# Miniprotein binders against b1l550, part 191

Target 1, 279 residues: b1l550
Amino acid sequence: MRLPEELLERARDIHSEAPSHRIKLDRVGSFGLKVPVEFKGFLLLAEADVWVSLPEGRRGVDLSRQVEAIYELSNPPKDPFSLCREAAISLLEKLNYADSSGVSIRFDAPLQDGESLKYYGVEISSIASDEIINKIRVEILGMTACPCTAELIRAYKSSEIAATHTQRSLGILEVSTKAEHPDPDKLASIIERAMSSPLRTYTKRPDEGGLVIRSLSNARLAEDVVREMIHLFLEEFGHLPEDTHILAAVRSMESVHMHDIYAERSFSLDEIRKEISSH
Key: E = the ipSAE of ESMFold2; O = the ipSAE of OpenDDE; V2 = 0.75 times the mean of E and O plus 0.25 times the DockQ between their complexes.

## First folded at step 15 (miniprotein)

Design u12Y
Fold by ESMFold2-Fast, scan of step 15:
Structure u12Y (fold): chain B 279 residues (1-279), chain A 99 residues (1-99)
Amino acid sequence: as target 1 above (279 residues)
Amino acid sequence: SEEELERLADEYRELAERLGYDEIEVTREGNRFTVEAERNGVRIRITVEVDGKEIRITVEIEKDGRRIRFMYVITDPEKLEKYLEEIERIIKMFLEYRE
């Protein structure tokens, strides 16, 4: 059933009315939208949030325009990075009372893993005002091996490769920049290369043995992994604007403890270059 | 390279032409060029700078007293066409939407 359109002429425009209290709101929008995206040849189901700022004198946001903006741009499905940037700009254009707009999109990204696939987490956003700030967060599991226990076991029973405990570690790289979103596959690669070894979806026993030996031969503290991630990031993405902000972190799910080990470093490119140059 | 800069300048001039822009001005300054145009109250300024393997594209759009700026820092030339197309779509949104 549809109500007669002539009722629109008599109905009040609630959203444009003055609110009960003159307080501006930072983010008002539609959250948890399901959106199809095309990512490197894959059609994926992503989850999106869209929002705008709401000025103190306006009662509400036109939510239908927000949903229309992202859905118009997502049909046919497109690259989630372009979708994110274009939708944020579209929201700001369509909702002229807003001072800023934003879009975030989350999905699990497929990564070729031998003859199978593995998945890593991607969350991106674009926030539009008088400029666009693009943010990407990549999370992927890898393996770390403890060098401290390795050294103790080596001292106890000298061997070429000392036994030590290994565990899954979650690597995190988050980048906020005025430039386009960095390629998430490159960020995932940086994280995996910084670890003692990557994880696999499927291994045959000889390959599994090789992976374990590699991790034991490349034992790294969480602190080592974070420093290596930063080093590799600068090699790959040092061309980004100097005010680009990065978070590099590792959460190690220690197999010998009831708790995790966590290490992180936040920095801007300008900050880290000055720090490295002073050494 | 000079050839790459000239090709890119032509591509962005053609982009403005496809969008129906009036008063398209292209200026060359060493390793960069700027395309400026105005149509129906929507003013654009696209600056492209080539520095070795790196290409920097800055887009500014002004409409109804508001300005928005966004940029690309491209090291993979295969992405150039994708971002050209994205820029065209974004400018179209400003040209087509009337409140």
Scores: ipSAE 0.793, ipTM 0.923, lowest interface PAE 0.9, mean pLDDT 87
Fold by OpenDDE base, second read of step 16:
Structure u12Y (fold): chain B 279 residues (1-279), chain A 99 residues (1-99)
Amino acid sequence: as target 1 above (279 residues)
Amino acid sequence: SEEELERLADEYRELAERLGYDEIEVTREGNRFTVEAERNGVRIRITVEVDGKEIRITVEIEKDGRRIRFMYVITDPEKLEKYLEEIERIIKMFLEYRE
């Protein structure tokens, strides 16, 4: 049922009214939208959040206009990076009372694994104000082998390749930059290379054996993985602006304990370069 | 690198022309070009800097007292066209939107 236009003329514009309390809000928007995106030749349905700031003198945000902004840009489907940047800017332009806007897009990214596919989690964001800041978060599972147990077993059985417990570990890289979003595949690759071994969607018996042997031969603490991630990141993305901020983290789902091990480092490129140069 | 810089300068000049800008100023300073133009109260400043294999493109748009700045750092030449098209779309949004 569509309300008669005559009734709409009599209704107050609630959104434009002064609020009872004059307080600015940082983010007001629609969360959990579904938008199509094109990524590496795949058409994916992504989850999206859109928001703007709300000045102290305005009661509410024009939510319909926010939703229109992102969907107008989503047809035809385009890459999520361009969509994110363009939508953030569009929101800021269309909602002129806002001094900032933001868009976040989340999906599972396909990653080729031989003849099959594996995946990693990705969240792509853009925040627009006087400047645009782009943020990307990549999460991918890998395998770690414990060096401590390996050393204990080696001491006990005197084997060249010591048995140890292995576990699934979640690696996380989050990057915030004034440049365009870093390549998520490269970020995922850094995480996998920093672990003892990658995970596979499927393994044949010879491949499975090789994967485990590789893991055992490259045993790493969660702390080792984070440090390696940072090292590899600097090699690949050292060209980004110095004020680029990075979070490198690992959550290891330990197989001998009921709890997880977690390690992280947050830093700017400028900060970490100074730290490394001081050694 | 110099030839590439000149080519990029020309491309972004042409971009401004396609968008209907008539007073376009191009300034060269070493490894940097700046394209400046104004149309219907929308002012744009695009700076292209070439440093070896790295290309930095900074875009500034001013409209109705608001300024927006965003940047690309390009190491893959294949992405140059993509970002040019994106910049065009973004500027077009500002030109077309009227309160």
Scores: ipSAE 0.633, ipTM 0.867, lowest interface PAE 0.8, mean pLDDT 91

Design u13A
Fold by ESMFold2-Fast, scan of step 15:
Parts: C-alpha cells; sequence; structure tokens
Structure u13A (fold): chain B 279 residues (1-279), chain A 99 residues (1-99)
C-alpha cells in the first residue's frame, strides 16, 4: 500500500521547523547501515554510520538524503576508503544547513596468510567541514612471550631453549590525518612485526613449533611492542602531515594472570619527533 | 624533476578540462604548481608539490561562499591515477548538485 501523494500538500515539513529547544546537536544520522565494499579483490559486507551536525534552529535532518548519498556511491561496490571520503563530502554538499558531516565504515579485512586467509579489524571515518579529517583504526592479534620468565628459566638452566609463558596480544594502531587513509595492510604489518610472532589461521605441528620458537626467541613486554610499533610507524608513515595524530596500543591477554596488561601512547608526528631528537 | 612536474601539471589541467572548465590557470613555482579554474560558481584550486618520490596534492573547492579542503600525500606513484579519479568525482558532485 502507498499513501496518496496529496497528503504531502497538507503535511507540515517537520524537519524544517524550529525545535522546542534551541540546542545544537553534534551528530544526527543513520547508523548501522549495511553496505557492500570492494577491498583488495574481495567483496565484503561492511557496516556504515552517516551523520551531520544539526543547527539549533532546525528541528530535524533529512535522513533519506543521507541514505541516498552513501548508497549511490556504493553501487557498484568500491574501495571503502574512497567511499568514506566521498560520502562525507557528498553529505555536506547535499545537506546545506549542516556545519559538518561524517561517515564511519567497519569491516574485517582479509589478509593473505600463505595459502589461507586471516582477518583483522578495520574502522575508518571521514569528517568533513572546511577540511577533511580521515581516521583509521586497525586491530590485529599476535603473540607475545614474557622476557622476565624467560630470563628466570634461563638462570635456572633447565633447558638450552628459553621457556616462558606466551599469550595472544591485541595490537592497535589508530591514525587521524588530513591526508588520505593509510593502507590498513601496512598498519597490520607494523603491528605484527612489533609482536613476538604473528598468529596463523592454521598450522601443522612442524610449522606451529617454528612459530612458538620464533616467539620465544623474540620475547617482548607490552611496553616493548608499543615502542617498536611507534618506531616502525615513523619509518613507514613519517611523510604524513606533522599534525597527524597516532595512538599505538597493546592489550596482552596474560596467560598467567586473571587480568590483562595494557600499554599505550598517543602522539602527534610533530610531538614525537621533538621527543626522539632530544634523546 | 622538471619534466615530471610538467607531466603532472598537464594531467591536472586535463582533469579540469574533462570537468568542463574553459579558463584554466596553471602557475609554476619551483617544485610545485597550482591549477585554478571556475565554472558554474564552483571554483577549484589544486596545488601539487613534488618532493623526491612524494607527491603532495591539496584540493580546495569553493561553492556558494563555502570552502572545503582535502589532501593526499602519495609515496606510491601507482596510486596517483586512483586519486585523480577520486578528485574528479568529488569536483563533479559540486558541479552537478543544485541547492
Amino acid sequence: as target 1 above (279 residues)
Amino acid sequence: SEEELERLADEFAELAERLGYDEIEVTREGNRFTVEAERNGVRIRITVEVDGKEIRITVEIEKDGRRIRFMYVITDPEKLEKYLEEIERIIKMFLEYRE
């Protein structure tokens, strides 16, 4: 059933009316949209949020125009980074009362792992106003091995192989920049290289043994991993604008404790370079 | 290089031509150039700077008294074509949408 079009002639334009209270809202939009995206040869189902700012004198946002904007740009499916940037700009252009617009897209990214695939988490956003700010957060699991227990076991001299507890650790890199979104595969690679060892989707016993030995031979504290992530990030992405902000963090799910260990550092490129040069 | 900068300037001028701009001003300044054009009340200014293997692109679009600025810092030259296409699509949105 479709209501008669003549009802539009009598209906008030609710969104254009003055609100009961003259209060500005920061984000009003459509959240939890499902959008297909093309990522490095894969068709993935991503989740998207789209929003705009709402001025104090306007009652509501035209939500249908928001949905149209992102769906027009997502057909055919395309690169989620371009989709994010273009949709944010499109929203600001289409909704002229807004001071800012934003788009966020989340998906699990496939990463080639020998003849198999593994996955890491990606969340990106683009916020448009008089400039565009692009943000990306990458989370990937790796393995860490405790150097403290390794040293104790070595001192005990029970074996030539250093023995210690190992655990899964979640590595996190978040980048906020005026430049385009960094390549998430490069961010995932930085995180994995900073760990004692990457994780695999599957291994046979000989390969699994090798992975464990690699981890034990490269034991690292959560603090060590964060510092190494920052070092590797600066080598790969030191070309980004000086006001680029980075969060590097590790959450280690300690196998010998009931609790996790967490280490992080937030910084701008300008800030960290001054700090390192003072050493 | 000077020849690389000239090639890039031609590519961005062609981008403006494809978007229907008739009067395109290209200004050269050392390792950078700026492309400026206006059509249907939509003004664009694209500044490109080459520093070694890095290409820095800043795009400014002005329409109806509002301005938006965005940028790219390209270290992989194979990415250039993709970002040129994105820039073209974005400018086209401003040219085609009537408020």
Scores: ipSAE 0.781, ipTM 0.919, lowest interface PAE 1.0, mean pLDDT 86

Design u13K
Fold by ESMFold2-Fast, scan of step 15:
Structure u13K (fold): chain B 279 residues (1-279), chain A 99 residues (1-99)
Amino acid sequence: as target 1 above (279 residues)
Amino acid sequence: SEEELERLADEFKELAERLGYDEIEVTREGNRFTVEAERNGVRIRITVEVDGKEIRITVEIEKDGRRIRFMYVITDPEKLEKYLEEIERIIKMFLEYRE
């Protein structure tokens, strides 16, 4: 059923009315939208949130205009980074009462892994006002091996390769910048290289044995992994604006404990360079 | 390097021309150039700086008293065309939308 358009002349424009309380809202929008995106040759189903700020004098947001904006920009499917940036700008342009707009897009990114694929988590956002701030968060699992237990076993007069426990560790890199979103595959690579070894979707005995030996020969504390991630990030992305903000973190799911170990560091490029150069 | 800067300036001028800008000002200053144009109340200023392999692009769009600024820091020149296309699409949104 479609109601007659003549009713629109009689109906109040609720969204344009004054609210009961003159309070600004930071984010009002459509959350949990399903959108197709094209990522490095793959067609993926992503989840998107879109929002704008709402001034104290306006009762509501034109939610249908928000959905229309991201729908138009996602057909045909395009890369999620361009979609994120363009949609945020489009929302700000189309909803002129807003001081700011934002878009976030989440998806699992495929990464070639031998004869199969493995996946890592990607969440990106773009927030537009008089500037655009682009954020990306990459999460990928890797393997870590405990150097403390390795040293104890070595001291016990065991063989050249000390036994120790290994576990899955989740590496996290989050970057907030005025420049375009960093390449998530490069961020995932940094995380994996900082670990004792990467994880695989499918292994045969020789490959599995190799990963274990690699991990044991490259034992790392959670603290070591975070420091290495920061070092590798600076080598790859040192060209970003000095006010770029980074979070580097690792959560080690300790195989010998009922709890996890967590280490993190947040910093701006300007801050970390001054810290490192202080000697 | 100067020849590459000139080619790049021409590419951005052509981008403005494709968007329907007729009066386009291109200003050069060392390793940097700025493209300025105005049409239908939409003013654009695109500043491009080249330093070795790095291309830094800043785009400013002004419409109805509101300004927005965004940038790219390109270390892989093969990505340049993708970002030029994105810049063109974004400016087109401001030119085509009417309140």
Scores: ipSAE 0.776, ipTM 0.917, lowest interface PAE 1.0, mean pLDDT 86

Design u13L (at its last look DockQ between E and O 0.82; V2 from the best seeds 0.77)
Fold by ESMFold2, look of step 17:
Structure u13L (fold): chain B 279 residues (1-279), chain A 99 residues (1-99)
Amino acid sequence: as target 1 above (279 residues)
Amino acid sequence: SEEELERLADEFLELAERLGYDEIEVTREGNRFTVEAERNGVRIRITVEVDGKEIRITVEIEKDGRRIRFMYVITDPEKLEKYLEEIERIIKMFLEYRE
């Protein structure tokens, strides 16, 4: 049933009224939207959040216009990074009473894995005000091998044993910058190259053996995986603005322990360069 | 190179012309140039700086007393066309060009 349209002229516009308590709100929006995106030829269903700030003198947000801003730009499906940046700016323009807006988009990114596919996690956001801040978080699993146990086994008198424990480790890179979002595949590659070996969707016995041997020959502490991630990140993305902020982290699901271990470092580009140059 | 800088300047001039700007000022200082224009109360200022293979683009849009600035730091030349198209779409949002 559709109500008569003339009722709209008699009803109060609740959103444009002043609130009883004049308090600015930082984020008012629609969360958990499903939006289609196109990524490297794949059509993916992403999850998005959209919001704007609400000034003290306005009672509510026009939620339909807010949702329309992202869906208008997402049809037909397009690159999620462009969608994120454009939607954040569109929100700010369409809802002219707001002094800031934001969009976040989450999806699993496909990655070629020999004759198969694997996936890694991506979350991006754009926050618009007088400037635009773009953030990307990439999470990908890899394999690590413990160098401490490897050294102990090497010191064992029998030279026939070449072993250590191996496990899945989750690598994390998070970048916040005024420039466009970094390429997620490059971030994923940095994480994988910092680990002992990549993980595969499936392998046959000779390939399984090769992965294990490679991980044993490239054993690394979780701390050194993080350090290597930072080194590789600086080589690839040192051109970003100096106030770009990075978090590099590893969560290792240690196969011989009941608990995970975690290593992390956050920094800005100008801070890490000063730290390195002081040595 | 000087030809690369001139090519980029022509691309941004054409972008502004496609958006309907008619009095476009282009100024140059060494390895950078600035495109400035105003139409229907929407002011744009696009600054492009070329340093080897690195292209830095800063876009400022001003409308109704609100100023928004965003940037790109391009090291992969195959992405340039995509970002130019994105910049054009963003400026169109502010022009509210409907017919």
Scores: ipSAE 0.734, ipTM 0.896, lowest interface PAE 1.2, mean pLDDT 87
Fold by OpenDDE base, second read of step 16:
Structure u13L (fold): chain B 279 residues (1-279), chain A 99 residues (1-99)
Amino acid sequence: as target 1 above (279 residues)
Amino acid sequence: SEEELERLADEFLELAERLGYDEIEVTREGNRFTVEAERNGVRIRITVEVDGKEIRITVEIEKDGRRIRFMYVITDPEKLEKYLEEIERIIKMFLEYRE
C-alpha cells in the first residue's frame, strides 16, 4: 500500500526534528544488508553495513538514502574495495549533515586449492570524514604443531621427526591505512606461511602424509606464528604509510586442552620499525 | 622515471578535461606533480609522487566547504588504470550531485 502524497504533506518530518536530547551519535545506519560484489571472477553475495554520524540537532538519519547509495553503486556488481570506498564517500555527499560515514562488507573469499577451492573470511571497511581510512580484516585457518611436545617425545624416543599434537589455528590480520586496502590474498598467504602448514580442502594419501610431515618439521608456538606473521607482513607491505595500524593475532584450538591459546600484537608501522631498529 | 612522470601528468590532465574542467593548473616539482582545477564549485587537487616503482596518488575534493582526502599507493602499474577510473567516478559523483 502506497500512502497518498497528501498524507505525507501533513506528516511531520520526524528525522529533521530536534531531538529531545541534543546529543551527537557516532554511527546510525543499516546493518545486515546483502549486496552483490565481484571478487576474482566470482559473483558473491556479501553482507554490508552502512552508517553515518548524526549531529546533535537532528533527530534521525535518512536511512532510505543510505541504502540507496550503496545499491546504486552495486549495480553492476564491482569489486568490494572500490564499492566500499565509493559508498563511504557517497554517503557523505548525499547526507550532508553527517561529518563521518562508514561502510563494512563481509564475505568468504575463494582461494584456489589445487582443482578445488578453500576460503578465508574477509571484512572490508572504509571510514570517511575529512580523510578516508581503509580497513581490512582477513581470517584464515591453518595447522600448527606443538614444538614443546615434540621436544618431549624426541627426548623419550630419540626420533629425528618427533610426533606431536597438531591443531587448527585461526590466523588474523587486520590492517587500517590511509592507502587503499591491502591485497587480501597476500594477507591470507602471509598467515598460511606463518603457520606450520596450510589446510587443504581435500587430500590424497601422499599429500596428506606430506602435509603432516611438513607441519612436524615446522613446529610453532602460537607466539611464533604471530611473530612470523609480523615479519612476513613487513617484508610484503613495508611500503604502506607509517601510520598504518596492524593487528596480528592467532587463536589456536589446542587438541590437548579444553581451551584455546591466543596471542596478538597491535602496532603501527612506525612503532614496529623503531622497535626492530633498537635491537 | 622522468618519462613515467610525464605520462602520468598527461593522464591526469586528460582525466580533468574529460570531467569538464577547463582551467587546469599543473605544477611539477622534482618527482612530484600537482593537478589543480575548479568547476561549478567542485575543487580538485591531485598530487602524484613517483618513487622508483611506487606511485603515490593523493586526491583532495572540496565542495560546499567540505574537503575529502584519499590516497593510493601503487606498486603494480597494472592497477593504475583501475584507480584512475575510480577517481574519475568519485569526482563525477561530486559534480553531478545536487541537493
Scores: ipSAE 0.778, ipTM 0.918, lowest interface PAE 0.6, mean pLDDT 92
Fold by ESMFold2-Fast, scan of step 15:
Structure u13L (fold): chain B 279 residues (1-279), chain A 99 residues (1-99)
Amino acid sequence: as target 1 above (279 residues)
Amino acid sequence: SEEELERLADEFLELAERLGYDEIEVTREGNRFTVEAERNGVRIRITVEVDGKEIRITVEIEKDGRRIRFMYVITDPEKLEKYLEEIERIIKMFLEYRE
């Protein structure tokens, strides 16, 4: 049963009232919204958060206008990057009391893997104020092989291809930029190319053997993988604005330990170029 | 190239015309051009710069004393149409939204 609209004439406008305490809030919004998106020919169910800043003199945010902004832009489903940028801008336009707005969208991205699919994690955001800052985080699993153990076994057995322990490693690239979001498939490719080998959803035994041999022939420390990811990133995305910030990281789920190994580096494009050119 | 820059200028002029802008100023300087227009209190300024195969687009929208700026750095020319459509949709939001 719907209440009569006449009640709105008599009800207080709670959101426009002064709060009990004159304190600005940085993010107020609707979190955990389910939104369909179109990604490279796939219809996916994504999860979205939308928010705006709230000035010290206003008690609340009109949450219905926030939900309207993202759902209006998501019907029909569109690519999550355009949705993210457009929704953030729309929030500022619809909620004129806000100094800033933001949208985050997360989903698992399909990637063709022979006759099957594999998936990698994507989280994007757009934060709008007098400018737009776009962020993307890509996480994908790969394989690393320990070069230290490989060298010891090679010395012991005098084999050209040394046995060593291998493990699943999570590669992470995060980019924050004033330009459009980088292509997540390219970020995922950079991560996989930096690893000892990519992981597969399905392999037949000959292909599995080839994957293992590739890993063993390309043994890499977590530190090696992070440095290679940075190198490959600069080759692909060196055109981005100099104030673009990047996080490159690897978490290696060591098969011979009960704990993980982690390596990371955060930098701006300006910072890293100066560092590399200083040698 | 000179020819590429001229084609892009025409494309952005057509974008502004599709949005209903009647008084559009296009200014060319070297490897860049700027499209400026105003309609219904919504002022736009789009600057496009070409450097080899890289296209840099900066969009500024001003409405009711608020200004927002966003940009694209396009190295894949196949992406240009998609971003032009996005720019058009964004400007349209400012032109059509009423409280």
Scores: ipSAE 0.789, ipTM 0.922, lowest interface PAE 0.9, mean pLDDT 85
ESMFold2 (binder alone), look of step 17: mean pLDDT 81; pTM 0.817
OpenDDE base, look of step 17: ipSAE 0.777; ipTM 0.917

Design u13V
Fold by ESMFold2-Fast, scan of step 15:
Order: sequence, then C-alpha cells, then structure tokens
Structure u13V (fold): chain B 279 residues (1-279), chain A 99 residues (1-99)
Amino acid sequence: as target 1 above (279 residues)
Amino acid sequence: SEEELERLADEFVELAERLGYDEIEVTREGNRFTVEAERNGVRIRITVEVDGKEIRITVEIEKDGRRIRFMYVITDPEKLEKYLEEIERIIKMFLEYRE
C-alpha cells in the first residue's frame, strides 16, 4: 500500500534528529548490495558495501541515498575500480554530515588458462575523507611442494627427481595506497610465479604429470613463497607512493598434516627498501 | 620531454574547458605543470609530473570549505585516457550536485 505523497511534507525527519546517546559511529551503510561490473570484457555480478561515518549528534543515515549513489554510477556497468573510487567520493559529496565514506566491492575474477578460464578472488575498497585510500586484496590458489621431504627422499634413493608431498596453497597480496588500485591480474601473476606451480582448471594425464614434475623441481616453503612474492611485487609496483602498505601471505594446506602452515609479512614501501638496502 | 609535457597540459586544459571552466590558469615548473580553475564555488587544482614514462597526477577539489585529494601514478600510457575520463566524471559530480 502506497501512502499519500503529502505525508512526506509533514512527517518527522527521524535521521536528522538527536540520538539517545551522543556517540559517533565509524561505519553506517548498506551492505551486501548486488551490482553489475565490467571486468576485462566480462560482465560480472559483484557484491558491494557502502557506508559513511555518522556524527554524534545525528540519529541516522539516509540509506536510500547511499543505494541510489552506487546504482546511478553502476548503470551502465563499468569497471569495479572506477566504480569504487567514484562511489566513495559521491557518497561524501551527497551526505554532507559525514567525515568519511567508503565502498567495498568483491568479485571472482576470470583469468585466462590455456583455452579455458580459472578464477581468483578480488576485494577492493576506497575510503574517502580529505584524501582517498584505495585497497585491493587478491587471493589465488597455487601449488607448493615440500623441499625438506624432497631432500630426504633424494638422499634415500639417490634420485634426480625427488618425491615429496605437494599441496594447494592460497597466496594473498593486499595493497593500500593513495594511488589508483593496482591491476589485480598483475597481483595474481605475482602470486602464481612465486609458487612451485600454478593450478589449472583442466588437465589430461600427460599435462598433469608435467605440472607435478614442475612443482617437484621448484619445491618451496611457504616462507620462500612470501619472500618471492615481495621481491616480484617490488619489481612490478615499486613506483607506488612510499607510504603504500602491503601484506603478503601464504596459507599452505599441508597434505601430511591435519593443520595449515601460514606465513606473512606486512610492510610499507619505505620500510622494505631500507631493510633490503641494509646488506 | 617538454613537447610531451605541453601536450599533456593542453589535454588537461581541454578537460577543464569541457567542464565549463573559463578562467583556467596553467603554471609550469620543470617537469610538472599545474592547472587551476574555479567555477560555481568548485575549485580544482590538477598537478601533473612526468618522469620518463611515469606520469603522476594529483587532483584536488575544494567545495563549500571541504577539500578532497586523490592521485594516480601511471606507468602504462594506455591507461591515461581512462583516468582523464574518471577525473572528468568526478569533478562533474561536484559541479552538478547542489544541497
């Protein structure tokens, strides 16, 4: 049932009223919105969260205005990075009581894999205040092979190709920067190159054998993978502002254990350059 | 090069002109330039610095006593046009939105 429009002129504006307690809220918004995005020629259904800060003297946020802001910018569908940055700025402009605004967008990104596709996880955000901070997190599965067990078996059998256990490992790169979001395909590539081998969507037995031999010939600890990811990141993205913050991590789902192995390193570009140059 | 820097400056001036700015000031300092303009209470300041193939763009927008700053660090020149279009759309939001 639709109420008469003239009631809107006479109704209290609940959101602009004083709250029961004068407490600031950091994030108030609409979470779990479905938005279409265009990513490298694909139309994808992404999930978005939009929010603003709420001052201590205001009871609520105009949630409908938040939803309108992102939907107006998502029609026609555009790349999720521009959408994220533009929506965060739009929210701050349209909701003048807010000190900050933010947008997060999550989707699975297609990646060419021979004649097929594979997928990796992408989460991006933009937080706007007097400046904009852009964040991207990329997660992709790869394969690692244990060098310790490989060495023991090689010693035992005197073999040139050492047997060892292999497992799926999840590689993670997260970047927070004042510059535009880094290209997620490049981040995914860095993670895959740091692994013993990438994973494939489809293999036949000869190709599968080759993949396994590749991983065995390039055995790496989780710690090795994290260090290689950092090295490759600096080669590709060393141009970013010095205060850019990076998280590099690997979670190895160990095939010989009931538990996972985890390795990570957080750093700023300024910090890591000083560390590396202090040989 | 100086020719490349001048070409970029012309492109940003054209962007400001498309947004309806008529009093556009361009300042050049070595390998960078700054484009400043004001219209309807919206002041923009765009600083562009070129170092080899790297282009650094900083955009500042001031409206109603609030300032916002954002930047790009472009190493792939093919992305420049896309970011210019994004900059134009963002400034247009500030020019078109009224309380």
Scores: ipSAE 0.779, ipTM 0.920, lowest interface PAE 1.0, mean pLDDT 86

Design u14K
Fold by OpenDDE base, second read of step 16:
Structure u14K (fold): chain B 279 residues (1-279), chain A 99 residues (1-99)
Amino acid sequence: as target 1 above (279 residues)
Amino acid sequence: SEEELERLADEFRKLAERLGYDEIEVTREGNRFTVEAERNGVRIRITVEVDGKEIRITVEIEKDGRRIRFMYVITDPEKLEKYLEEIERIIKMFLEYRE
């Protein structure tokens, strides 16, 4: 049922009215939208959040304009990075009362694993005001082997390659920068390289054996993994602006304990460079 | 290289021309150039710096008292065309949108 236009003319514009309490809101928008994106030759349905700030003198946001802004840019489907940046800017332009806007896009990114596919989780965001800040979060599972247990077993059975427990570990890299979004595949690669070994979608017997041996020969604490992630990140992305902020983290789903082990470091490029130079 | 900087300057000039800007000012200082233009109250300033294989692009757009700035850091030449197209689309949004 479409309301008659005559009724619309008589209706107050509720959104433009003064609120009962004159308070600015930081984020008002639509969460859980579904938008198509093109990523590495795949057409994916991503989840999206869009929002703007709301000034103290305005009761509500024009939500329809927000939704329209992102969907206009989503047809035809484009890469999620461009979509995110362009949509954030478009929101500021279309909603002129807002002093800031934001877009977040989430999906599972395909990653080649031989003839099969594995994946990593990605969240791409852009926040626009006088400046645009781009944020990307990558999460990928890997495998870690415990060096402590390995050392205990080595001492007990005198082996060059000691048995140890292995577990799944979730690696996380979150980057916020004034530059464009860093390459998510490179970020995923850094995480995998920082762990004892990557995970595979499928393994043949020889490959499985090799993967486990590699893990055992590269035993790492969760702390080691985070430090390695930071080291590798600096090698690949040291060219980013110095005010770029990074979160490097690992959650290890321990196989001998009922709880997880967690380690993280938050830092700016400037901060970490100063820290390293002081040693 | 000097040749690369000149090519980039020409590309950004052409971008502004395609967007309908008629008074385009290009200023060069060493390894940096700036393209400035105004059309229908939309002012753009694009600064490009070349350092070896790294290209830094800063785009500033001003309209109706609002200023937006964003940047790209290109280490892969293959991405240049993509970002040029994106910049063009973004500026076009400002030019076309009217309240």
Scores: ipSAE 0.695, ipTM 0.891, lowest interface PAE 0.7, mean pLDDT 91
Fold by ESMFold2-Fast, scan of step 15:
Structure u14K (fold): chain B 279 residues (1-279), chain A 99 residues (1-99)
Amino acid sequence: as target 1 above (279 residues)
Amino acid sequence: SEEELERLADEFRKLAERLGYDEIEVTREGNRFTVEAERNGVRIRITVEVDGKEIRITVEIEKDGRRIRFMYVITDPEKLEKYLEEIERIIKMFLEYRE
């Protein structure tokens, strides 16, 4: 059933009315939208949130215009990074009462792994105002091996080879920049290379011993992994604007403990260059 | 290089032409150029700087007294065409939308 348009003459425009309390809201929008995206040859189902700021004098946001903005830009499916940036700008342009707009998109990104695929987590956002800030967070599991226990075993009189405990570790790189979003595959690669070894979905021949040996030959503390991630990040992305902010972190799911080990460092490119140059 | 800068300036001039801008001002200085144009109340200012293999693009769009600025820092030349297409789509949104 479609109601007659003549009813619009009698209906109040609720969204344009003054609110009960004159308070600005930072984010008002449509959250948990399902959107198709094209990522490196794959058609993926992503989840998106879209929002705008709401001024103190306006009761509500036109949510239909928010949904229209992202759906118009997502059909046909496109690159999620371009979608994120374009939708944020579109929202700000279409909703003129807003001081800022934002879009976040999250999905599991496929990564070639021998004959198979593995997946890593990607969350991106674009926040538009008088400028645009683009953020990306990449999370991928890898393997770490404890160098402390390895050294203890090596020191043991009868040991001919070092052995140590290994565990799954979650590596995290988050980048906030005025430039375009960094390539998530490059961020995932940085994380994996900083680890003792990457994880596999499976191997055609069960050479799990080979992965363990690789990990044991490259034993690293959580602190070592974070420092290596930062070093590799600077080699790959040192060209980004000086005010680019980075979070590098690792959470190690220690196989010999009931608790996890966590290490992190947040910094701007300007800050870290000065720190390294002063040594 | 000078040759690359000249090629890029021409590409951005053509981008503005495709968007319907008739009065396009291109200003060159050293390793950078700026493209400025205005049509139907939408003013654009695109600054491109080339430093070796790095291309830095800053886009400013002004409409109805509001201004937005965004940028790209391109180190992979294969990405350039994609970002030019994105810039064109964004400016087109401002030209086509009525409020």
Scores: ipSAE 0.790, ipTM 0.923, lowest interface PAE 0.9, mean pLDDT 87

